VHH binders against p49116. Designs and how they scored, part 272

Target 1, 238 residues: p49116
Amino acid sequence: EGPLLSDTHVTFKLTMPSPMPEYLNVHYICESASRLLFLSMHWARSIPAFQALGQDCNTSLVRACWNELFTLGLAQCAQVMSLSTILAAIVNHLQNSIQEDKLSGDRIKQVMEHIWKLQEFCNSMAKLDIDGYEYAYLKAIVLFSPDHPGLTSTSQIEKFQEKAQMELQDYVQKTYSEDTYRLARILVRLPALRLMSSNITEELFFTGLIGNVSIDSIIPYILKMETAEYNGQITGAS

## First folded at step 16 (VHH)

Design B42 (framework vhh_brivekimig_d4)
Fold by ESMFold2-Fast, scan of step 16:
Structure B42 (fold): chain B 238 residues (1-238), chain A 121 residues (1-121)
Amino acid sequence: as target 1 above (238 residues)
Amino acid sequence: EVQLVESGGGVVQPGGSLRLSCAASGFTFSRYDMSWVRQAPGKGPEWVSSITGSGQVTLYADSVKGRFTISRDNSKNTLYLQMNSLRPEDTALYYCVKGGYLPWKKTFDLSSQGTLVTVSS
């Protein structure tokens, strides 16, 4: 049967808020992150294999892996997001919070360590010069992870993950035929995604969600959205 | 083409209830997510709640969660908002809008008349 991903699934174009403010604020950061989250969820819901798992499995799967998908999206879109500038603004906000005794030293340490891990991950992906096809398959490998607690249909999820791994291997061997170790260098980056806290990601990037909607509530909503007019705003492809 | 007509507003005491309705026409209602947005006197518009086109998933602003219930009847092209345990801070002109929840959406089409909800202290 056909490939797991089509050329449509390789296209991943983030539309940033405009205009960029002179000084970055929580609203701009949250809007940028939310656009990336919606793009990532829309990407996942468009995969036929994902649709075939059924609604309950889809929701559980994405709730388990959204932070990994989001982090891969941050790395892929780091340039268009000016991610280094966003992270610098977050650090400045944290430094102001320290001066005002608003956060504990332990919490600040945890958050700074998270930011450092995120920067290192994005830098490693940039140095490897990961292309759009490679990002698409890495996201598929992360999405079809059979090992999250509480999942059903784990056998089918594992088969889709193996198909993603196989297709990534075929692509890399064909496209980067002279670089024997490229696939191994790419795949060893993935375990770092599991070490990054989804709670800290939510605190850093999603504190400004309008109406204080949680990520847990947004996920099933994005997966079931039917508004035709959102397609161009989310994918940038209309 | 697109027309939205809100109704059901009125004056109620704190703790009271109201049911708002929105009659939609000019588009395929079931193929669009819908939202309720309110505007308090002297304030900008505030998103309240959204529902998917199928009606399967709903979202609520924290300020109304547990008190308001959004629903729809696709056979009648009608959107509803059941408001319970009303507070003075819920006083606003309520609008239904075509389209769902998007965190980056800064403006809403409030060209319809809206329906006024006044919660007296």
Scores: ipSAE 0.705, ipTM 0.880, lowest interface PAE 1.1, mean pLDDT 88

Design B43 (framework vhh_brivekimig_d4)
Fold by ESMFold2-Fast, scan of step 16:
Structure B43 (fold): chain B 238 residues (1-238), chain A 121 residues (1-121)
Amino acid sequence: as target 1 above (238 residues)
Amino acid sequence: EVQLVESGGGVVQPGGSLRLSCAASGFTFSRYDMSWVRQAPGKGPEWVSSITGSGDITLYADSVKGRFTISRDNSKNTLYLQMNSLRPEDTALYYCVKGGYLPWKKTFDLSSQGTLVTVSS
């Protein structure tokens, strides 16, 4: 039995659309988010334990947790994405929309609350200075969640989640030996991910994908797509 | 070397059906995802559907979901699009494209002939 994750699973490098526009627009935001979503799903599909669960289980797991994986990815890639600038642009757009009666006050309130939760999450992760190994294991803990409805291999999923938790514990205790409570501070951040609406995330960052395809419908496709063209494009900007 | 030849288009009444074919050559067809892209008169290209290299997973634009079925026969190097319940807004030149769905892909190689689908009363 080897470790759940290898060093290749710790590497998580987002290739941003190039060049960055002088003024942020919805197309740039959607493309950036889509690149992160595809990176996150290709990360998940590369894990041997994940592959071992089989296609139907893989699809069910990712459909249930894509928003949590995406949010962890936003926090991890916040600097390369200039996420604070993207969120500020979204807020400005929302404020302009209320002035034009395009959105109800209740909807704007829900979306603003989501943005505040996202900012708080990303700020807490930045304050903790979460490293690449910690992010990889947090993503694995989220991915191997046995408590989603409709799962058939729940005992095996739970074993993989426990293995992820154990390996994270071993890593943190060895690497941050003087910070006895670091693991607890990291783990208590995870429940906040489940309080964030996937529908609002889709509206904010994906505004409808190219061809008006939903996130839910592209998941099984991404998990089984041929990757030669994708790999070439995501490594093209260094 | 890559060659894609679309066929099967025509004029059909609203609610009708057509089956498009794409004959591929010059590459290992089974190793590539394939897509259908359409271009309506006076408009830019619109992605319609994709299928994995193995044929196991398909993806559809919401505008055609439930009406169109993409399929492939790797033994014949042929891609298909079965179009049912056709609407006037489905009127377009339909192109077969090497490669799958990538949301950030802004351009398609439409150098092939395409096949014209006209839905009119």
Scores: ipSAE 0.718, ipTM 0.888, lowest interface PAE 1.2, mean pLDDT 89

Design B44 (framework vhh_brivekimig_d4)
Fold by ESMFold2-Fast, scan of step 16:
Structure B44 (fold): chain B 238 residues (1-238), chain A 121 residues (1-121)
Amino acid sequence: as target 1 above (238 residues)
Amino acid sequence: EVQLVESGGGVVQPGGSLRLSCAASGFTFSRYDMSWVRQAPGKGPEWVSSITGSGDLTLYADSVKGRFTISRDNSKNTLYLQMNSLRPEDTALYYCVKGGYLPWKKTFDLSSQGTLVTVSS
């Protein structure tokens, strides 16, 4: 069978809300994050191997790994999003919450630790100068993770993960032929994604959805929504 | 030309039920996600619920989850909203809208007449 990913799966174009407000607020952050989440889910649903697993397995996989996919998307789109500015605004809001005694010190520490882990991850990816092909295969590796609890069809998922790893190896070997250890340096970044709390990610980036609709409910909807009229808004396609 | 005609609104007491209908024409109904949006007096539009084109999946705003049920009949080009356990805060003009849920969507095409739901006593 052909490759796991085609050239169309390498393209990952985030359309940001415009204009950027003078002062960042929860609505702008939530809209930016939601656009990235939708783009990430549409990317996943477009993969033939993913489609072949069936809808129940698709939903279970994405519910298990959406935070990992989202975080890879944040790293890949950090410049487009002005992610450092968004994180600075979140930190400023947390500092104001300390002064006004609105949040516990323990909660603030948890959130600050999460922001630090996210910044360290994004910085490591930037330092490695990860390209679009590498991001596509890293996303495929985390998407096709057979080791999440409660999954069925784990042998088929593992097969697709191995195929993603093999195709990443082939790409890196040919494109960065003089850097023998590049693949190893890239792959050792992935375990850090599982250390980041999806609950804290949801609180930081999807605050505007809290009390309205949950990420857990949105995920299966995105995977099955009709997309013809939304492609331009979700994927940036013209 | 896309046309949407809402009906089924009325006046009910708290705890009552209503079933809204939306007759769609001018497009291939089964190929589009559909939504219900409401606008309370003096307020902006609020998304209520969405259903995929196939009818396989539904989404609900937390304020209506467990009380409202969205459904569709693609053979009749009709969208429905079954509203149970109605509350005074559900009082609004209800509109059906071509298209599904997008969290960043702030404007809706509310050019149709809508159907008025009043919950009072």
Scores: ipSAE 0.647, ipTM 0.850, lowest interface PAE 1.5, mean pLDDT 89

Design B45 (framework vhh_brivekimig_d4)
Fold by ESMFold2-Fast, scan of step 16:
Structure B45 (fold): chain B 238 residues (1-238), chain A 121 residues (1-121)
Amino acid sequence: as target 1 above (238 residues)
Amino acid sequence: EVQLVESGGGVVQPGGSLRLSCAASGFTFSRYDMSWVRQAPGKGPEWVSSITGSGDMTLYADSVKGRFTISRDNSKNTLYLQMNSLRPEDTALYYCVKGGYLPWKKTFDLSSQGTLVTVSS
């Protein structure tokens, strides 16, 4: 009946930790990533169609796609986060770890390949100059993925994904009417998200949470937490 | 005015159990997530566990997962922490705090008295 997403779902404002340190460290990177993860999950839980699927389905969907949502968020917030600087710091740290033999060569290769794929993805999105409406619908397409193993209500999820695809097409056709192939260029970027390992993302961006709490444990909690105080900290200065 | 009163601490041997309570007043208890935070002697505060306002979801620090159980009784405005299989490293002053888990929250309102848990080795 109504649109899948409202204007409130297009707004995606990340509040970064302050002040930014002169040299990036694990704590700053982890706090920045955590704020983006919480913002991404708060965004998802605010969608009426998502709420309609019920708690168990909501948890299963987000556990399956959080890495894809997070990666889209990294691309969307790349300038606010100074993501290129964060990735350069991570690469530098890994190169130093190779010299000290702290990690296996095979593992380092896997992590470096992941970083290269992430950089390529973010660069491709920047070149396409993806706007806020396009990001909102891409996140919705990823969120309402019916093809993850173990999901129930797959027909309903697929209908919401199709609705997201149709609304994205309508938006692009009206806003970028002169660029006939823009939608195709945008959509062919999405399969790359499935190739990125959530375990490697957790290792790179959430090292500050390791030993304290897991992403898998946080997900159902974030989806049900009270938002008043948390919203003030995410969107305001605190 | 928000008031939180912790109780239930004591001295226990390793492997033992304790149940902590927190009596809340001055706010609509059921509308707020609540947390347990502990502070070991000479250490900074460490988040332990959180529970949503409804009580439907809980979250635990990896160090206590499987050993501690957070719960609440909204009809009594009371928060609980059931601690099993206690270890010497669990020795700390335990505080209940208004609010849920936020990974970037490094400071807590520890103005309440807390309750002391000592696990003898």
Scores: ipSAE 0.661, ipTM 0.864, lowest interface PAE 1.5, mean pLDDT 89

Design B46 (framework vhh_brivekimig_d4)
Fold by ESMFold2-Fast, scan of step 16:
Structure B46 (fold): chain B 238 residues (1-238), chain A 121 residues (1-121)
Amino acid sequence: as target 1 above (238 residues)
Amino acid sequence: EVQLVESGGGVVQPGGSLRLSCAASGFTFSRYDMSWVRQAPGKGPEWVSSITGSGDETLYADSVKGRFTISRDNSKNTLYLQMNSLRPEDTALYYCVKGGYLPWKKTFDLSSQGTLVTVSS
């Protein structure tokens, strides 16, 4: 069969809300994050191998890995988003919160640790100068993870993951032939994604979703959403 | 042109039920996600529920989850909203809108007449 990903799957262009407010607010952060999440789901939907697994499997895979895909997207789009500025605004809001009890203090510490892990991940990816092809394959490796609980078709998912790994290896070896250890340096970054809490990511970036909808409920809806309207929203600039 | 005609509103007591209908014409109904949006007196529009074009997936605002059910009949070009366990705060003009849930969209085309739901004792 042909390659897992085509050149169209390498294109990953985030359109930010405009204009940027003078000071960042929860609404702007939530809209920016939502656009990135929708772009990530649109990217996954476009992969023929993903479509071939069927709707129920597609929903289960994305529910299991959305936080990993989202974090990879944050790293890839860090400059476009001015992610460091967004994270600083989140930290400032968190520090200014009126919370005095011990449980609240413990939660703030947990959230700050999450932000530090996220910053470390994004900095490591920037230092490695990960290109668009490498990001596309890393997202595919994360998407086609056969080891999440409750999955069916795990054999086929594993084969797609292995195909993603093989195509990434071929790409890196040909494009960065002088750097024998580049692939290993890239792949050892991926386990850190599994240690980040999806609940904390949701609290940091997705508070203020219209209707107080949860990410878990929005995922199956977005994956089955008609393409024509929102495709124009995420690719069109007008 | 796109035409949406809502019906089924009325006056009910708290705890009552109503079924709203929306007759759609002027576009290929089955190829568009659809939504219900309501506007209470003195408030801006509030998104209530969305359904995919195929009808395979639905989404609900937290305020109505477990009480309202959105559905569609693509053969009749009709959208429905079954409302159970109605509360006074559900009192609003209800609109059918072309398009699904998008977190960054703050405006809705409420050019249709809507259908009034009043929940009072």
Scores: ipSAE 0.706, ipTM 0.880, lowest interface PAE 1.3, mean pLDDT 88

Design B47 (framework vhh_brivekimig_d4)
Fold by ESMFold2-Fast, scan of step 16:
Structure B47 (fold): chain B 238 residues (1-238), chain A 121 residues (1-121)
Amino acid sequence: as target 1 above (238 residues)
Amino acid sequence: EVQLVESGGGVVQPGGSLRLSCAASGFTFSRYDMSWVRQAPGKGPEWVSSITGSGDQTLYADSVKGRFTISRDNSKNTLYLQMNSLRPEDTALYYCVKGGYLPWKKTFDLSSQGTLVTVSS
């Protein structure tokens, strides 16, 4: 039994659509988000421990945690995505919708609260200067969450989560030896991911999907896609 | 040299059925996801359905969900599309495409001949 993650799992290179439009639109946002989702799913499927759980467990696990993985990916790739610009554009659109009474006030409040939580999360991660190894382990911790309703093989999932936590601890203690509280500061960020609605994330980032395919339906497909094809489509992805 | 040859199109009444076939050669068929794409007269191409290389997973556009079934026979290098409960809106030239579903894919290699499906009374 080797380490849960290898150096190859630290590499997480998002290739953005080119060129970036002068004004952000739904298609550019959806394409960017979709690329990140695909990269996140291919990252997960490359982990030997994940493969060992079997296809039914793998699919259920990812369906339960995709929003947490996606949000961590947004934080990790915030700079390459110009995420702050994307979120500002969404906020501006929502403010205009309020003024024109196009959307209910309660719905706007829910969406604005979600955007605020997302901004707070990404800002906290940026302030902590989370590195690539730390992101890889945090993604592994949320991926191997044994406590989602309806999961089987929960003891095996819990063992992989514990292994991810131990390897993160070893990395942080070695790399940031003088910062005694760094691990605690990192780990206390994770519960916030569970409070963000996957339905609101889907509405904000995935409304422009071709053929109106739901995230729930594409997850099993992504997990079974041929790897050679994926590598040809995603330049620079590991 | 990649070769894709579609067949099985025709004229049917609304509510009818057709089974399209795509004969593939020039590449290792089982190692590639495959898709069906259609182009209605005067419109751009529309993605219809995709299937993984192994055949283990499929995806469908909302417009065809529950009516169309994509399948493949890797031993024959052949892709299929079973179309049931056909509607006038399904009238299009249907293309077999090497490659799976990508949400950002705006263009498709429609260099093959395609097969014409006409749904009318």
Scores: ipSAE 0.743, ipTM 0.898, lowest interface PAE 1.2, mean pLDDT 89

Design B48 (framework vhh_brivekimig_d4)
Fold by ESMFold2-Fast, scan of step 16:
Structure B48 (fold): chain B 238 residues (1-238), chain A 121 residues (1-121)
Amino acid sequence: as target 1 above (238 residues)
Amino acid sequence: EVQLVESGGGVVQPGGSLRLSCAASGFTFSRYDMSWVRQAPGKGPEWVSSITGSGDVILYADSVKGRFTISRDNSKNTLYLQMNSLRPEDTALYYCVKGGYLPWKKTFDLSSQGTLVTVSS
């Protein structure tokens, strides 16, 4: 049995929109986030084990976990995206909304809590110095989650998740042999991803799509679209 | 040379229907995602719908979902847009475009003639 992931699945290179505006706006943030979302789904569709589950299962899995994959992608690409600058711009906009009484205080609190959780997650990953192999396997563990409601083929999905966990363990033990508890420190970060609201993520990063097209509709399209249309823009092809 | 020829536009009353066609030549039609894009007078282009090369996955803008149906016949190199329950805000020049949906794509190759759809009472 070959490995779940190959070296091609470790490469994850985001190309940002150019030029960066003087002041960050909804359109730039949405375009940046959309590129990351497309890259994340293109990454998933390229995995042979994922392909083997079939189109309906693939769509259901990604619809269930896109927010977790997207958040891992934000952490992995935080430097390329200047994520701290994007989050500061979003916070500044929310502060203005509070002062102008345009949003409910309860909703603003929910959104601010989401941003704080996201910042803490990204900071924890940075402090752990998670490498490209570790990110690839963490994404695979999240992707092959058998416990989402409504899934079929849960036995096969669980086997792929276990294979991802095993291969991550083998990698960490070989590469970071002196740090006996590194794997545990990494894995305890994953439950926090399930606490992040996909609705709030959509409002923060995909405002430019709201009222135009839904992420649920985009998912099956991205999984089957011709790759040539975005090669060199979001796939990180050399 | 890529050539796209749109047809089927006209004037209809609100609630009416029209079927647009796009005849494609100069490329292997079945290997490309295709899209319909419209441009209302004085406005920028607006993406309407996309279909994969195989035809098995389709995407619609929220504004047309449930009213428009995109389809293709790869044996005839032809793309279609069935428009039902037309509204005045659907009035635009409709273009067939080689390529699928990308959320960050703001410019389209609208070098073809397009077909005019006018919805008025």
Scores: ipSAE 0.690, ipTM 0.875, lowest interface PAE 1.3, mean pLDDT 89

Design B49 (framework vhh_brivekimig_d4)
Fold by ESMFold2-Fast, scan of step 16:
Structure B49 (fold): chain B 238 residues (1-238), chain A 121 residues (1-121)
Amino acid sequence: as target 1 above (238 residues)
Amino acid sequence: EVQLVESGGGVVQPGGSLRLSCAASGFTFSRYDMSWVRQAPGKGPEWVSSITGSGDVKLYADSVKGRFTISRDNSKNTLYLQMNSLRPEDTALYYCVKGGYLPWKKTFDLSSQGTLVTVSS
C-alpha cells in the first residue's frame, strides 16, 4: 500500500566509541563494528514490510545478508568511522604477521584480497556520492533478496525487492534527472557485495567477539531484543 | 525501585547440576531483556547468558553454550539458569541483571547479593 521506506528509514546515524585511542586496537575496531551491526539490524527490524514476513523469515534473511548490509554500512559511515585509518591499521598488522610467519601465505592472501575488494567498493560508492535515500534503498534491495539458499516465502520477498527497486528508480530519476545513467552505475556495484566472505569480515571486524559469541547467534537476538536499553546506550542518556 | 534476589547456588562436584533463580520486583519484568553475569574470585564480571523480554530468543557465551539454559516465567517475575555439566571454571558469584546483551557494555549493576556457585571435588 504505502511506500516501502519512510523518511525515518533514511536516517542512519552511527555513534562511535569516544574517545578514539591514539593507536587503533582490536577493542576499538570491534566496538565500532558491533555498533554498526546493531544499527543495521535495528534499521532492518523497523521496516513494516520486514516485520510482516515474520520472525523465522526475518532471521533467515538477515543471516543470509548481514555481510552485505554491514559492508553498505561501512561505505555509508566511512567518514564517521575513519574507515581508511582502520583498514590501514589492519593492513599494517597483516604485513607484520607475514614477517613473523604467524599466518599462512594463503590465508594472508585471502584476507588482503578481501580488504582490497572492500576498499574498491567503498571508493566506488564515494565517487558516485551515494546519498542517504540511495543507501536506504540499496540496503532494502539486498535485505529483500529472494535468491539466498534455504529461504521460504521467496515470492513475497521478491515483491518487496521489486518495490525497493522501483522506489529507488523513481527517486534517482527525480533527484538526478540530468544523469541518465546514474541508476545503472549504482546497481552494477551491488554484485560485488556477494564476493566478500562473511567469515573474513567476522575475523577482521569482530575479533573481540571471537570465543564469546558468534554473529550467527547474535542475529536472532538483535532482531528480538527490547530496544529501550539499546537506545539509551547509543544516545548516552541514562 | 528495582530489586533482584538471586538463589539456588551451592557446592557441587564436577559434572553436577544446579538451577539458579532470580526474583525480580519494582519494574515491568516482561518488558526487559534479562541477563546472568558471573564474577569469579579475583576476576572481573563475565557475561553468561541473556533472554529477550518475551522469552523468544536466548543468547549464550561460548564457554557455557550447550551446558546452560536460560529461561523466564513472566507470570512469576522470575529468571532461571539451569546449569548442567558444571566445571571448576564455572565457580563464581552469579548475578541476575536487568537488561540484555550489548557487546560494548563493560559494566553491570551488581548491587544485589548474588548467589555463590562452587564446583570442587
Scores: ipSAE 0.785, ipTM 0.914, lowest interface PAE 0.9, mean pLDDT 90

Design B5 (framework vhh_brivekimig_d4)
Fold by ESMFold2-Fast, scan of step 16:
Structure B5 (fold): chain B 238 residues (1-238), chain A 121 residues (1-121)
Amino acid sequence: as target 1 above (238 residues)
Amino acid sequence: EVQLVESGGGVVQPGGSLRLSCAASGFTFTRYDMSWVRQAPGKGPEWVSSITGSGDVTLYADSVKGRFTISRDNSKNTLYLQMNSLRPEDTALYYCVKGGYLPWKKTFDLSSQGTLVTVSS
């Protein structure tokens, strides 16, 4: 049948809060991350195959993989976000917390390991010069992961993942015909996404939502919120 | 023009219940997410709850989760907030707002009259 993704699914444009403050704070980081999360969820909900899975299945699927989608989005939008500056600010805060004995050493170690894994992932993607089509298919591969515990309709999810893999292969072989091993180098990056804790991601990037709304509760809301409302925000139209 | 009319507020004792209503007109109600926002005297507005245009998904601030229920009747262009187990800190002027929850949205159109909820012994 038709392709899994259309050209419209390649477009992924993050609008940052403006201006960037002189000193990065929890509010700016949380707002930036929230915009990326909303963009990622609206990207997923726009895929006809995703819509075809039905509300219960697609909600469960995204709850299982939001951290992987978010991390791919961080890598894709690293330049527009000035992600390296955000991570440096977080590291500086953690180092100051050690000096002031405000956080346990074990917790700081866990968070620093997470930041290191995130930096290595983003650096590997940048070094590979992953393009917009490749990011779209990688996001589709992680979105249509049939192996998360508790999922239903795993046969349909697996078929969509295989379709994403086939279309990525076709794209890479056509576009980067002289680089025989490019696809393999790209795909071996994906397992690292599952080694990153969603709880630590939530603590690092969504601190401004802690105590107000959880990521788990906001996800089904984003997936079903009215399109006209979201479009008004990204276009500036009232 | 967008018109929102809140009602149902009153004075209740701690542990009491109230049901707020919002009559909407001037826009296609079913095509917009809707929210309840409250403002205590001398404080800024606090988002309370949102519901999708279809009514299929709801979202609640942690402070009201398990106590408040948001709902809508699209055939009547009406938004509701069922408030149970009310606490003194729930005392505020309650507004219904066109639009859903967006974490980066810092201002709300509170041009309607609102409905006053007072929780006191």
Scores: ipSAE 0.769, ipTM 0.908, lowest interface PAE 1.0, mean pLDDT 89

Design B50 (framework vhh_brivekimig_d4)
Fold by ESMFold2-Fast, scan of step 16:
Structure B50 (fold): chain B 238 residues (1-238), chain A 121 residues (1-121)
Amino acid sequence: as target 1 above (238 residues)
Amino acid sequence: EVQLVESGGGVVQPGGSLRLSCAASGFTFSRYDMSWVRQAPGKGPEWVSSITGSGDVRLYADSVKGRFTISRDNSKNTLYLQMNSLRPEDTALYYCVKGGYLPWKKTFDLSSQGTLVTVSS
């Protein structure tokens, strides 16, 4: 009955690894990305509507949309992460791999195309000056996507997505009352998220995960891990 | 005070199996994710596997996936590691650790005794 998201769901505070190395390396990038991934999934699991769908549905939803949530998180936390510096380091590493003939030309083209799409997306969100409330609702719209194959409870998921859309509309109309087409400009950015490959995102940001675990394997673990012992490490609270 | 006691190690031929146990006390066992960590002679600690407090979800290092099975019995406050198809590179001192998988976790509390696993021909 209440609103889909509370003020606590608007707060999204990423704690970066410390200290920052003199030169960015795969471990620093992987740790930074992992902190964002964990924060994103803890955000999702804190939503009462999400909890109500049940464990199996929760796992299926997040497995289907984690790349979209992660990319929205990259855009939202771009300044905190110094994302432009991270992407430059990835490009430099990729250029070195080209010089050493370690990757096929076709694969390199796919990866560079992905980086370009990611930069374009983050730049478009920055240009629109998306605020914390807008990011929270965009993440909710992405999370409650009823159109992923194999999903159960699709009617309930669709209802939550529509509720997210309605609450975003109400917020934008009240906060940006003079900008009649702001909502439309924001929503047309979302389809681009589905054009980005989760496999390429995993290769760029999650190489060097301890134990070389896959994101697909980590997802059900994050959704069911005990939170009390990890709260300070995930949220950065002391 | 948290206490962890590992057991079940031994000498085994390549391709053999061992089952490790960890008896936990001093905390509410079912409320904590648990992990197995190993340390080969002269090397740093390597994370092996984690299990959620409920036991519903498990994670494995790629090097052991399909060969090792982590499990727990919350009624006995005991963590297990079933190791199959053992390889010489699995030779290490094995520790159970309070806490689960965290990609940025750089240190492990290896103050417990551990249990030695030696895979040799």
Scores: ipSAE 0.780, ipTM 0.908, lowest interface PAE 0.9, mean pLDDT 89

